# VH-VL binders against Zinc finger CCCH domain-containing protein 19 (NERD), part 12

Target 1, 84 residues: Zinc finger CCCH domain-containing protein 19 (NERD), of Arabidopsis thaliana (Mouse-ear cress) (q9siv5r801to884)
Amino acid sequence: SDETMEWASKELLDLVVHMRRGDRSFLPMLEVQTLLLAYIKRYNLRDPRRKSQVICDSRLQNLFGKSHVGHFEMLNLLDSHFLK
Below, E stands for the ipSAE of ESMFold2; O stands for the ipSAE of OpenDDE; V2 stands for 0.75 times the mean of E and O plus 0.25 times the DockQ between their complexes.

## First folded at step 4 (VH-VL; framework fv_bermekimab)

Design m15c
Fold by ESMFold2-Fast, scan of step 4:
Structure m15c (fold): chain C 84 residues (1-84), chain A 119 residues (1-119), chain B 107 residues (1-107)
Amino acid sequence: as target 1 above (84 residues)
Amino acid sequence: QVQLVESGGGVVQPGRSLRLSCTASGFTFSSYDVHWVRQAPGKGLEWVAAISYDGSDKYYAESVKGRFTISRDNSKNILFLQMDSLRLEDTAVYYCARGSEWLDSFDYWGQGTLVTFSS
Amino acid sequence: DIQMTQSPSSVSASVGDRVTITCRASQGISSWLAWYQQKPGKAPKLLIYDASSLQSGVPSRFSGSGSGSDFTLTISSLQPEDFATYYCQQYNSFPYTFGGGTKVEHK
């Protein structure tokens, strides 16, 4: 059996696969950021009282380990999910 | 009315330190990421540093990393830039800018404060 | 760092002209691009965010287009108050970077 190392954590792959209709192929950081921002917009996750802050749903809580994240914080936390 | 007012600029000598301040009013300062952007005389815009809404995350341009420190006081609505080991290449008007509600276009800017050098 | 290249560096125009300014990113930035207007001795003013979204209070003669790496700011009919320097800026990744600017000046 071959073992191929995934390019991203299981939590990040969950987001990517969801947004790309099952496609798990490699995506660079800028493209992943674009998908993350599209996810936040699609599910209306911006805090209405602090629009630079995101209220994490279950998927983003699994990804970031937090109930609320800001834009800069997301960039810092997202980096740790890239394995290659 | 949203307002950002910079202060602390002046004439300095190379190697010295200077602290810039930006006082915010007319909005909930603690809800916004804020930035410093500079512009050398007759030149274009250069992003310098950013600080998250709660002060926990900071980012710097490579040209200032290790010399400049960004900080904020949310109880006083003030943004700071501590500038150490100043160089002639740091000559510029320094603007503070608010990251917009949509992930960091700059929707409001201060008037700027000039940092320049004597002999 | 993502490099932002603006063209032209300057353009001579008359009131009523259509003015087009282009901005190229050295790598893909999706739509995370803003355009600013700066008049002499003044701070920049936000015109366009997310590549094509017009900032509240900005006249409709300003429009933005593009995605990925190539972006355009258009002024459909130049007015006297539009003579200024214009800058693009990417905010997809740190460090945030600006284009070199385009000066729109009188013929």
Scores: ipSAE 0.013, ipTM 0.707, lowest interface PAE 7.9, mean pLDDT 87

Design m15d
Fold by ESMFold2-Fast, scan of step 4:
Structure m15d (fold): chain C 84 residues (1-84), chain A 119 residues (1-119), chain B 107 residues (1-107)
Amino acid sequence: as target 1 above (84 residues)
Amino acid sequence: QVQLVESGGGVVQPGRSLRLSCTASGFTFSDYDVHWVRQAPGKGLEWVAAISYDGSDKYYAESVKGRFTISRDNSKNILFLQMDSLRLEDTAVYYCARGSEWLDSFDYWGQGTLVTFSS
Amino acid sequence: DIQMTQSPSSVSASVGDRVTITCRASQSISSWLAWYQQKPGKAPKLLIYDASSLQSGVPSRFSGSGSGSDFTLTISSLQPEDFATYYCQQTNTFPYTFGGGTKVEHK
């Protein structure tokens, strides 16, 4: 098939499409971080015992491969999802 | 009672090194990301460096990258900032601060330690 | 980096005045913004986090509002202990960046 190359992994695109009402167009890293933080806030995913830690739901578990991630850890893990 | 106490500031010559320490008490130090923030005399606040709760991740402001090294000793509740190749532009009060939330606001600060240069 | 532009740089006010300080981010930061108060010779003190949430122990005359890229800190009725410098900080991404500060001075 004539599939075009995507700018991001399917896991990152899932988050972006969900947060942007179907829009899958390119976003720079800083704006992706903003969407990720909005997602965490919307779904109350911060660990109540360790507020710098996030308890990953299914979407974030697919994105990060972990049940828990720290904010520094997320910044590093996002880099691997950009395909440019 | 949460407390952060900085030490190690002083008068130095350009090009020399200085090591700052921040001793934490009143909370479980190993559960928190911690930061260094500086303020030049009469100027505003500038974020300098951060270290994750377990010491595995470190971030630096571009102005200090390659010259400053952040580290921590969770067994002693101490945060460090090793400052190498010091420049006149590094003149500031250096504050230790605790991160409270994801991409942290700073809910507790130390009193600061002053780094200046001999005339 | 996200640039934080704070205005005004200083304001002269009297006890009882309403004081408003503004902070603009160079791009949208949702509500990821904190406000700090700093008195001469002292460390900063957290007043407000998440743009509008009041830190425990901070008087209710302090309030924050805004989302996206424009934010305000309001002191509804200035008290003698409120003469200080105020800073905004974005908590959206690294590196963390602060506004230039607003000094609230006696008339």
Scores: ipSAE 0.148, ipTM 0.773, lowest interface PAE 4.8, mean pLDDT 87

Design m16a
Fold by ESMFold2-Fast, scan of step 4:
Parts: sequence; structure tokens; C-alpha cells
Structure m16a (fold): chain C 84 residues (1-84), chain A 119 residues (1-119), chain B 107 residues (1-107)
Amino acid sequence: as target 1 above (84 residues)
Amino acid sequence: QVQLVESGGGVVQPGRSLRLSCTASGFTFSSYDVHWVRQAPGKGLEWVAAISYDGSDKYYAESVKGRFTISRDNSKNILFLQMDSLRLEDTAVYYCARGEWLSDYFDYWGQGTLVTFSS
Amino acid sequence: DIQMTQSPSSVSASVGDRVTITCRASQGISSWLAWYQQKPGKAPKLLIYDASSLQSGVPSRFSGSGSGSDFTLTISSLQPEDFATYYCQQTNSFPYTFGGGTKVEHK
């Protein structure tokens, strides 16, 4: 029921709002990547048994639709969440 | 003991192709993202290409996009770089490097293999 | 692309000196920065990751600091084996980019 066109998907905005304490204003791709990597580091989501893998918590599961994502896969999937 | 060993470099003519290999041992190769980094004589480091642990994602520097192809064979613990349409600007030592952790810093590097041109 | 600017390009130092190398990113990269040491004819060696974390086996005289866009590598008391070229690298986003390098050379 939101009447305004957002710059990002609901799932990406959830991550951005969480990391920026309520601020949902536009961020370029590189700044969003920085927030995502900070989120993974902050919550210690890297898989200790599969070094290139991230174990998705509920927020990242909603964002990526997967329980596990690789680093490159994660950055590629992020593109689909940006609106024009 | 973790080891990465590059091979396949040599002297080539402009417009030709070379295929570089990097053989990994001493760790679970299929669990790591791996990269190619090059260094022209007397110059700094330049990241070239990366491939995810399972081979599903590939990334390239703009300077090599469309000419180089990265691939891997997890059953043989080998990383490849197929270099087509080679240019004088591709003269460099090519290093294979292991992407450690989510941050992808390079904790292990191979010794490098030299790609150069004659006449 | 994120551009990494190192300064100085070279520094002349003596054993026992404190050496400071700086690295500036053209955009914020949080703490996604690594430092490498390279000796002539050798592959680079990881010194510092995540801006300030010392790699296992690296002497404690090496330290890294900074976040966002400005970073420093410090060698508190230069040893003979430390004369080398040092590179910073951002690991925040593709394409990964390196600084131009800083050569630490004998006075």
C-alpha cells in the first residue's frame, strides 16, 4: 500500500533500514555492498566449514531466497533488488 | 601445507592465445574462491579475474573482459585462465591466489608464471 | 571502480625507524582492506586483513589502523628484512583494486 516508488526491494530496504537506524534514503550499489559486508561481519555469518560461504540468517534468507550464498553469488543477486 | 603452483606462461606473439593453470594442494580446493592477479614488469599489482568455489560465478577486470576466461576443475584441484587475443599490455607475471574468508584477502599466492612477447 | 591511492610512493629509512604508509580509498570501504609485503622476485605476502587484524606469523611491529576511506600501515621499529614494497587492497567490491605501492628503501 505504499504509494511512492522505492529505490530498492522491500527485502533490501529492510537491510538498509536496520543498518542505518531507520534511514531508507537512496544508496549507490557500492555503499549497499559495504553495508551488506558489514552486516555479515557484525553477525558472524561466515560458514567456518565452507570458507567462501555465508550462512543466511532470516534477513539474508528473505533477501537472497537461500540458506547459503557464496560471496560472488551474493553480490550478483543484490543487483536484482535495485529499482531504476 | 598449502601450495599453489602456476604453469603455462611463456613467450607469445600478439593476437595469440595461452592457457594458464594453477594446481592447488594441501587444502580443500572446492571450498575456496580463487583469483588471478598480474604484475607487469616494474609495476604494481592488478586484479584480473575471480571464480567462486563451485564455478558458478565469474568476475573479470574491464581490461580483460571478453578476451580472458576463468574456469576451474574441482575434481583435479586446478584453476585455469584462458587468454585469447593477447596484447603487449598483457605482459606480466600472473599469480594465482586463494580468496580467504568473506573479505577475500589473499592468504596464499603461487610463485607466478611469466607471460611475455617476442618481436 | 574504487581507486586506492598510496603515499608515499617511496620512503628512505634506517633500521630502528618508525615507518608509516597511508592508503586512501575513493569511496567508503568500511574495514575491507588488506596490506601485503612484496620482496623482489617474490609473490606478495599477507600482513594485515580487515584493516587492523595481524595475519598469523607476522611480527607484532606491523600494525594497521583506519576505517572508511583513510588507512595506515605502521612498522614500529624497522628491521633489515622489512625493506620491501607494500601494497594496500580493498576487498569491499568488484573489481578488487590495489594501491600503487610504497617502496621502503635504505637511506
Scores: ipSAE 0.021, ipTM 0.726, lowest interface PAE 6.1, mean pLDDT 88

Design m16b
Fold by ESMFold2-Fast, scan of step 4:
Structure m16b (fold): chain C 84 residues (1-84), chain A 119 residues (1-119), chain B 107 residues (1-107)
Amino acid sequence: as target 1 above (84 residues)
Amino acid sequence: QVQLVESGGGVVQPGRSLRLSCTASGFTFSSYDVHWVRQAPGKGLEWVAVISYDGSDKYYAESVKGRFTISRDNSKNILFLQMDSLRLEDTAVYYCARGEWLSDYFDYWGQGTLVTFSS
Amino acid sequence: DIQMTQSPSSVSASVGDRVTITCRASQGISDWLAWYQQKPGKAPKLLIYDASSLQSGVPSRFSGSGSGSDFTLTISSLQPEDFATYYCQQTNSFPYTFGGGTKVEHK
């Protein structure tokens, strides 16, 4: 329904729903990390000039609030999107 | 020609400190995350630590957390591992390795430097 | 931590044999897995990355397959230089973890 308890932020759920073909059910941190890495690989978002950085597309910009994000920064920012 | 060359290994006494170095050449060192991986004699590979391309972020294996410190000098193309409170269980060949891209598989490794113990 | 279980621990083989090594992750890691070859006294060498991508300069007899939690390294026709220890590594999450290794030995 319209009023449901969410386990994650709107921005993280957008990524999860996109990668899981509409499934918004709870996913642990490690599995969300796997989906995020799969997303980066699928859309070729790794920076060819700075191998340890991601160039954020619109979805990742909404998720991380940044145009570029490093490996560790990405993990820390991802954690902040889990509710409770 | 990409090269990573480790140095600083040797025979140490338990409880002492040792600093390992890894000198990089043949690539833009400041563009890569770099790692330390160790291997005890006759055993498998164990990941130790990583440092981000700019030195701002670090991560350690639980076995070394609080005792080892990873650092880098991008102006000299050198990776360091400061090893404090050394234990017999730290006996290993220590390799530095270059991480390729965000998911970091290791496309280049140094030849390793041996850390072992004697009273 | 993601635990990597590698099997078998050792395999005895002859030149020309097809050798299969398996690696299982304790959790799903998509295709974030690499395979390495290590010869005695030498550093490991990357063979396969992203589960199935062959590293430049590595012979085509090496191939990787699998996704999720089950992965396989195959050597289609073992050569004399292939007698070595092989390791899988998950590249999904810190801390990075390796399988226990598989030693490919002479029969």
Scores: ipSAE 0.060, ipTM 0.756, lowest interface PAE 4.8, mean pLDDT 88

Design m16c
Fold by ESMFold2-Fast, scan of step 4:
Structure m16c (fold): chain C 84 residues (1-84), chain A 119 residues (1-119), chain B 107 residues (1-107)
Amino acid sequence: as target 1 above (84 residues)
Amino acid sequence: QVQLVESGGGVVQPGRSLRLSCTASGFTFSSYDVHWVRQAPGKGLEWVAAISYDGSDKYYAESVKGRFTISRDNSKNILFLQMDSLRLEDTAVYYCARGEWLSDYFDYWGQGTLVTFSS
Amino acid sequence: DIQMTQSPSSVSASVGDRVTITCRASQGISSWLAWYQQKPGKAPKLLIYDASSLQSGVPSRFSGSGSGSDFTLTISSLQPEDFATYYCQQYNSFPYTFGGGTKVEHK
């Protein structure tokens, strides 16, 4: 609703809802990191030529704004998606 | 074939500085995140700092934040740890380690370099 | 920070024994856990990653199991070269944290 602020950006909520079977309730940063790593593993997004890099699919490109993202860069970018 | 070799450890006094180096060979250094992990004599392992493959992202343990600076030179395959304002609790063997996969378990470690204090 | 609790802190064992070491995370870490072996005066060596995947070149007597918050390292038949200290490590989130270690020593 318009009077209720979400705890995360729409891009982060898309990932969370996808991974949690529709549940959009608040998750702390460490649990969001766990979901993100599970997503990357499930969809085989790790770059085999650059071990610390992820090849972003459409969902991750919407989340990070990049076609490729480093492991630490990814964790830093997640912080900006938390609103509360 | 993969090798990591630390250097620069020594005996210091509180408040002084040291710079550690780790020279990498046998792999494409610029493709890997690399880390510093320390171990105090007779104690367990403690993660200290990490630097991304391109040097753009850095993370530090809270105990060293603001005092230690991690950096790398991808043209020479060298990882650095600049340690300022050294404290007795920084006494440890310092290992450099390579992060494998994007989640960073450490598949290769150096042999370590000892940092200790004199009084 | 995620706390990693290892038990026991030490175990006395004989060659041929089955040795079990446990590691508990203070919160869920999925399968993002590695096990290392460290011999005196040496750097740690990776044994197991992703909770249960055996590193290339590591003997099959080593195995890992668990997910979520409870993990186990098993040595099915202890060999003379296995007397060492063992550490678990979570890599679910920064800062990466290690268990306190388990020393496997001669009976």
Scores: ipSAE 0.022, ipTM 0.718, lowest interface PAE 5.7, mean pLDDT 87

Design m16d
Fold by ESMFold2-Fast, scan of step 4:
Structure m16d (fold): chain C 84 residues (1-84), chain A 119 residues (1-119), chain B 107 residues (1-107)
Amino acid sequence: as target 1 above (84 residues)
Amino acid sequence: QVQLVESGGGVVQPGRSLRLSCTASGFTFSDYDVHWVRQAPGKGLEWVAAISYDGSDKYYAESVKGRFTISRDNSKNILFLQMDSLRLEDTAVYYCARGEWLSDYFDYWGQGTLVTFSS
Amino acid sequence: DIQMTQSPSSVSASVGDRVTITCRASQSISSWLAWYQQKPGKAPKLLIYDASSLQSGVPSRFSGSGSGSDFTLTISSLQPEDFATYYCQQTNTFPYTFGGGTKVEHK
């Protein structure tokens, strides 16, 4: 696993590998969004008091740098994790 | 009970501007992403624009980008759509819809407001 | 953009019939799909979300199935109030896109 040759940041690859049982192969943006939404749903991270917000666990705090994040905000922040 | 009520539609001329409003009640408006969806007479549904719960993020369909501006006032529970440089192809009933944000399905819709053109 | 192709565009049916509507995404959307019902002059109403989850208050004769790129909405025994237009919507990525609609009309 070479971070400088990877298609995504270390933080995004951590999420992808976790959700895909070790598979780190390239995923386009829409597939990554699908995995992120599945992760939030699986770990019940939706804020029960502010339903448009996610309460970030440690993995998502590493990914987004925030304790709380909105749906649209997450999509914007994901762009910075794709290597050009 | 959750309710969304659109207003501001009417008859306009090409090139003019119109502002639509959607007033929300029965839920905490500031907790939800909200959307505008339109439907031309006899046609299907077309997503137009979305705004995040706090107003910081906005998304537009390519067909309206640069002409329409979405905004919201959380203190008054109102969603807006400012429509500039209107074209005949913008003729439609405009619905506001509440996004169940995790999967963004629209669990509640307004009754719609009609935008048509004279001549 | 993800293109949603819905078929048929219309179906003629009688009360008691089984009606099946299909929706195909141009690429995989996992299970991020919703189905809506629209009656003339009214706003759409959510029927099914996450491909197969029935919205509260919707009759059990409505069911959804599928994952990936192929999805179906089934009405097991059509009732008089079910004559309407039905739309699928992908909820996976922006811009959100709808199928072209299927009109269920009287035979």
Scores: ipSAE 0.198, ipTM 0.779, lowest interface PAE 4.3, mean pLDDT 88

Design p3 (from e06 with heavy chain S31D, light chain G28S S93T; at its last look DockQ between E and O 0.50; V2 from the best seeds 0.00; counts 0 for: pae E 2.7 > 2)
Fold by OpenDDE, look of step 5:
Structure p3 (fold): chain C 84 residues (1-84), chain A 118 residues (1-118), chain B 107 residues (1-107)
Amino acid sequence: as target 1 above (84 residues)
Amino acid sequence: QVQLVESGGGVVQPGRSLRLSCTASGFTFSDYDVHWVRQAPGKGLEWVAAISYDGSDKYYAESVKGRFTISRDNSKNILFLQMDSLRLEDTAVYYCARGEWLDSFDYWGQGTLVTFSS
Amino acid sequence: DIQMTQSPSSVSASVGDRVTITCRASQSISSWLAWYQQKPGKAPKLLIYDASSLQSGVPSRFSGSGSGSDFTLTISSLQPEDFATYYCQQTNTFPYTFGGGTKVEHK
């Protein structure tokens, strides 16, 4: 089943596993986006001066490849981490 | 203080094009994602389109995808909505709004009305 | 898309009444939920963001609660200026979607 297959990049799965306490089963894009936003909120990664952007920690830097990323940009970049 | 002012609305014929503008002031325009939201007469609110702070990312409602184009000029503090192939169901007051995912849409313009004639 | 189901569609109330409006998302949106007030011929006004955070300048009689899929807007004591239409909105995922609205009318 899809839950036992590699459905995302290791960088995205690292985020998912972290937020889901080890559960690496498949998640649809909308749920992944929700997890990402929850992660950002949990670790207070929003830029306080530029609220449309995020200050990436090490996990998000591995995911997005940059130290700062826009809100919309993050959402678009997630798509490339889904394996087809 | 923060201000958004829409313009460009009017009466058009179906199939024609119209370009709306929203002029921002009182804040650093280039730091904010901005949106268009419309409201048909006597109806609820419908999100139309969004553009990121730097203009690099755009999102559209399915109802306008392929017909409307959102853009911005950060040097002039202006947001645009190019509306092509207009339909009767596009009749609405069109609002521009400043937003981000936590604060949502914290400032809105007064709106500009788009209606149709035969 | 995420559907936002708002209820009731209308409510008749008197000044001083406690008014409760609910909004349900078709899937979990965490706390990415906003509430707006709109009066005839005017643009919407943000009341609550992040499900329970009161927007600056908004009276404390307005409050928001909930997380996940179920949310509530409460007006503890309705004032004359509160008769209006209220909307919820999810900002979790594009396309952003609004509830159908709730009109608070005079009883």
Scores: ipSAE 0.765, ipTM 0.933, lowest interface PAE 0.7, mean pLDDT 94
Fold by ESMFold2-Fast, scan of step 4:
Structure p3 (fold): chain C 84 residues (1-84), chain A 118 residues (1-118), chain B 107 residues (1-107)
Amino acid sequence: as target 1 above (84 residues)
Amino acid sequence: QVQLVESGGGVVQPGRSLRLSCTASGFTFSDYDVHWVRQAPGKGLEWVAAISYDGSDKYYAESVKGRFTISRDNSKNILFLQMDSLRLEDTAVYYCARGEWLDSFDYWGQGTLVTFSS
Amino acid sequence: DIQMTQSPSSVSASVGDRVTITCRASQSISSWLAWYQQKPGKAPKLLIYDASSLQSGVPSRFSGSGSGSDFTLTISSLQPEDFATYYCQQTNTFPYTFGGGTKVEHK
């Protein structure tokens, strides 16, 4: 069908829209990583026991498909959510 | 007591290879991302490479990509840096460091010196 | 890469002085910033993480402030053991980058 391709997956756009108060315009990878890390600090998602891990809330579980995700792993997984 | 001990540094000729090791003790090594940081004589700190807690993900500074390989052995609590095609610009004290809670390096080794002969 | 610029590169100070070191990131890093102290011939030691959180065992005369791209490390009353080089570091994105360092020297 004649659909305009989004720059990112639905799950990544959900995070971006949430963090940017409705703005869904394109962001480069570095800026998306910055938003993700700001989200993690805002919602206190760092695992206090496993110092390399993040505990995924519903939004991050939808984004990464996991209840827990490593720091490096989540940064690598972001790449798969860019559609271009 | 958390401890990181580097070894394997020495005098090398340009173009040769060297492998550094960092032995960890006093904590659960497999719970932590770990890093290599270097410091040229009289200069500042430069991040070199990192490896995730399980060894599945690796990152490198652009200056060492394709030449250096980071790896770890969680059964022996050892971090490695394989340095190939060494250049004069690689002269530095190499530190291993423990990544703490995604935001800092809370423990560092004493460092091991890599330098070049004439 | 995110560039970290420290100012000043060196400062001459006396025991009891208030010392302020600044660190500027080339783009916003939120609060993903740490400060380290390094004495000659020694490995760096973590002082401050998350821009303003004091590491356990570090004296309260050390404090950090800032968010976004501008950060400050303050030593409220310099002690003899504080003569050292101080580095800021961003951990917002790879590659992790350090400031050029600030050497706190005896007057």
Scores: ipSAE 0.663, ipTM 0.899, lowest interface PAE 1.3, mean pLDDT 91
Fold by ESMFold2, look of step 5:
Structure p3 (fold): chain C 84 residues (1-84), chain A 118 residues (1-118), chain B 107 residues (1-107)
Amino acid sequence: as target 1 above (84 residues)
Amino acid sequence: QVQLVESGGGVVQPGRSLRLSCTASGFTFSDYDVHWVRQAPGKGLEWVAAISYDGSDKYYAESVKGRFTISRDNSKNILFLQMDSLRLEDTAVYYCARGEWLDSFDYWGQGTLVTFSS
Amino acid sequence: DIQMTQSPSSVSASVGDRVTITCRASQSISSWLAWYQQKPGKAPKLLIYDASSLQSGVPSRFSGSGSGSDFTLTISSLQPEDFATYYCQQTNTFPYTFGGGTKVEHK
């Protein structure tokens, strides 16, 4: 699909398509946040020692640009991936 | 013993500046996002600002954008709130709070009061 | 912004009563809701996170339920130390917002 004409960045669409079995239809921020938490749970990405933090796997590293993110950072960083 | 202690509150005049500090102890400060929350006397709670664990991300409530600056010094375990262009509506007790999972605030300071003289 | 509507604004209750406080979000927040207790002159204290998870050290008479937009805090048998103001807070969407509070006071 045409990345420059999409509702989201390549990195965010990669997450969405992965979690929605190929469906790239628009999702509002609230639903994307729900998918993100489901992703974190599915792949057990909570840091067992720094329990407020997520250990970013390669997909989340591409999305957020950080090796660890807290809840605040995830919400703040997601906004830039929505293409207005 | 997790502890957060705010300081720097006081009586000021409108339009002046004030810097609040929050000193953290009993935990690894640089592992946690930290927040400022305020409460006007007799009123409810209002979230003010957040700063990520490493200081790289900051966010502000609309009511304080452009006037307040959040910062942290992880080497000294201190969170700051620089409050410029203070207004009467900024009158409140200011709390610092530690962000845990999903930004539940599991530890709070006892607050520092900011008020105004006539 | 997501508005959090708490109900009731106050409740007059006696020790031993079951007290129920509700919190409604203006849009879905999944389960990303916390409950706090605040006593006069003190900082808020976390009771419940993730809508229904009890914070360590909080008595089991406190419980939370709900998902989506409708949430409830229940005190199963009110104790003298439970007279306080209770706040919900959503952390789904910036800016994080608190409910207006519910004051639980002695009849």
Scores: ipSAE 0.347, ipTM 0.818, lowest interface PAE 2.7, mean pLDDT 89
ESMFold2 (binder alone), look of step 5: mean pLDDT 93; pTM 0.951

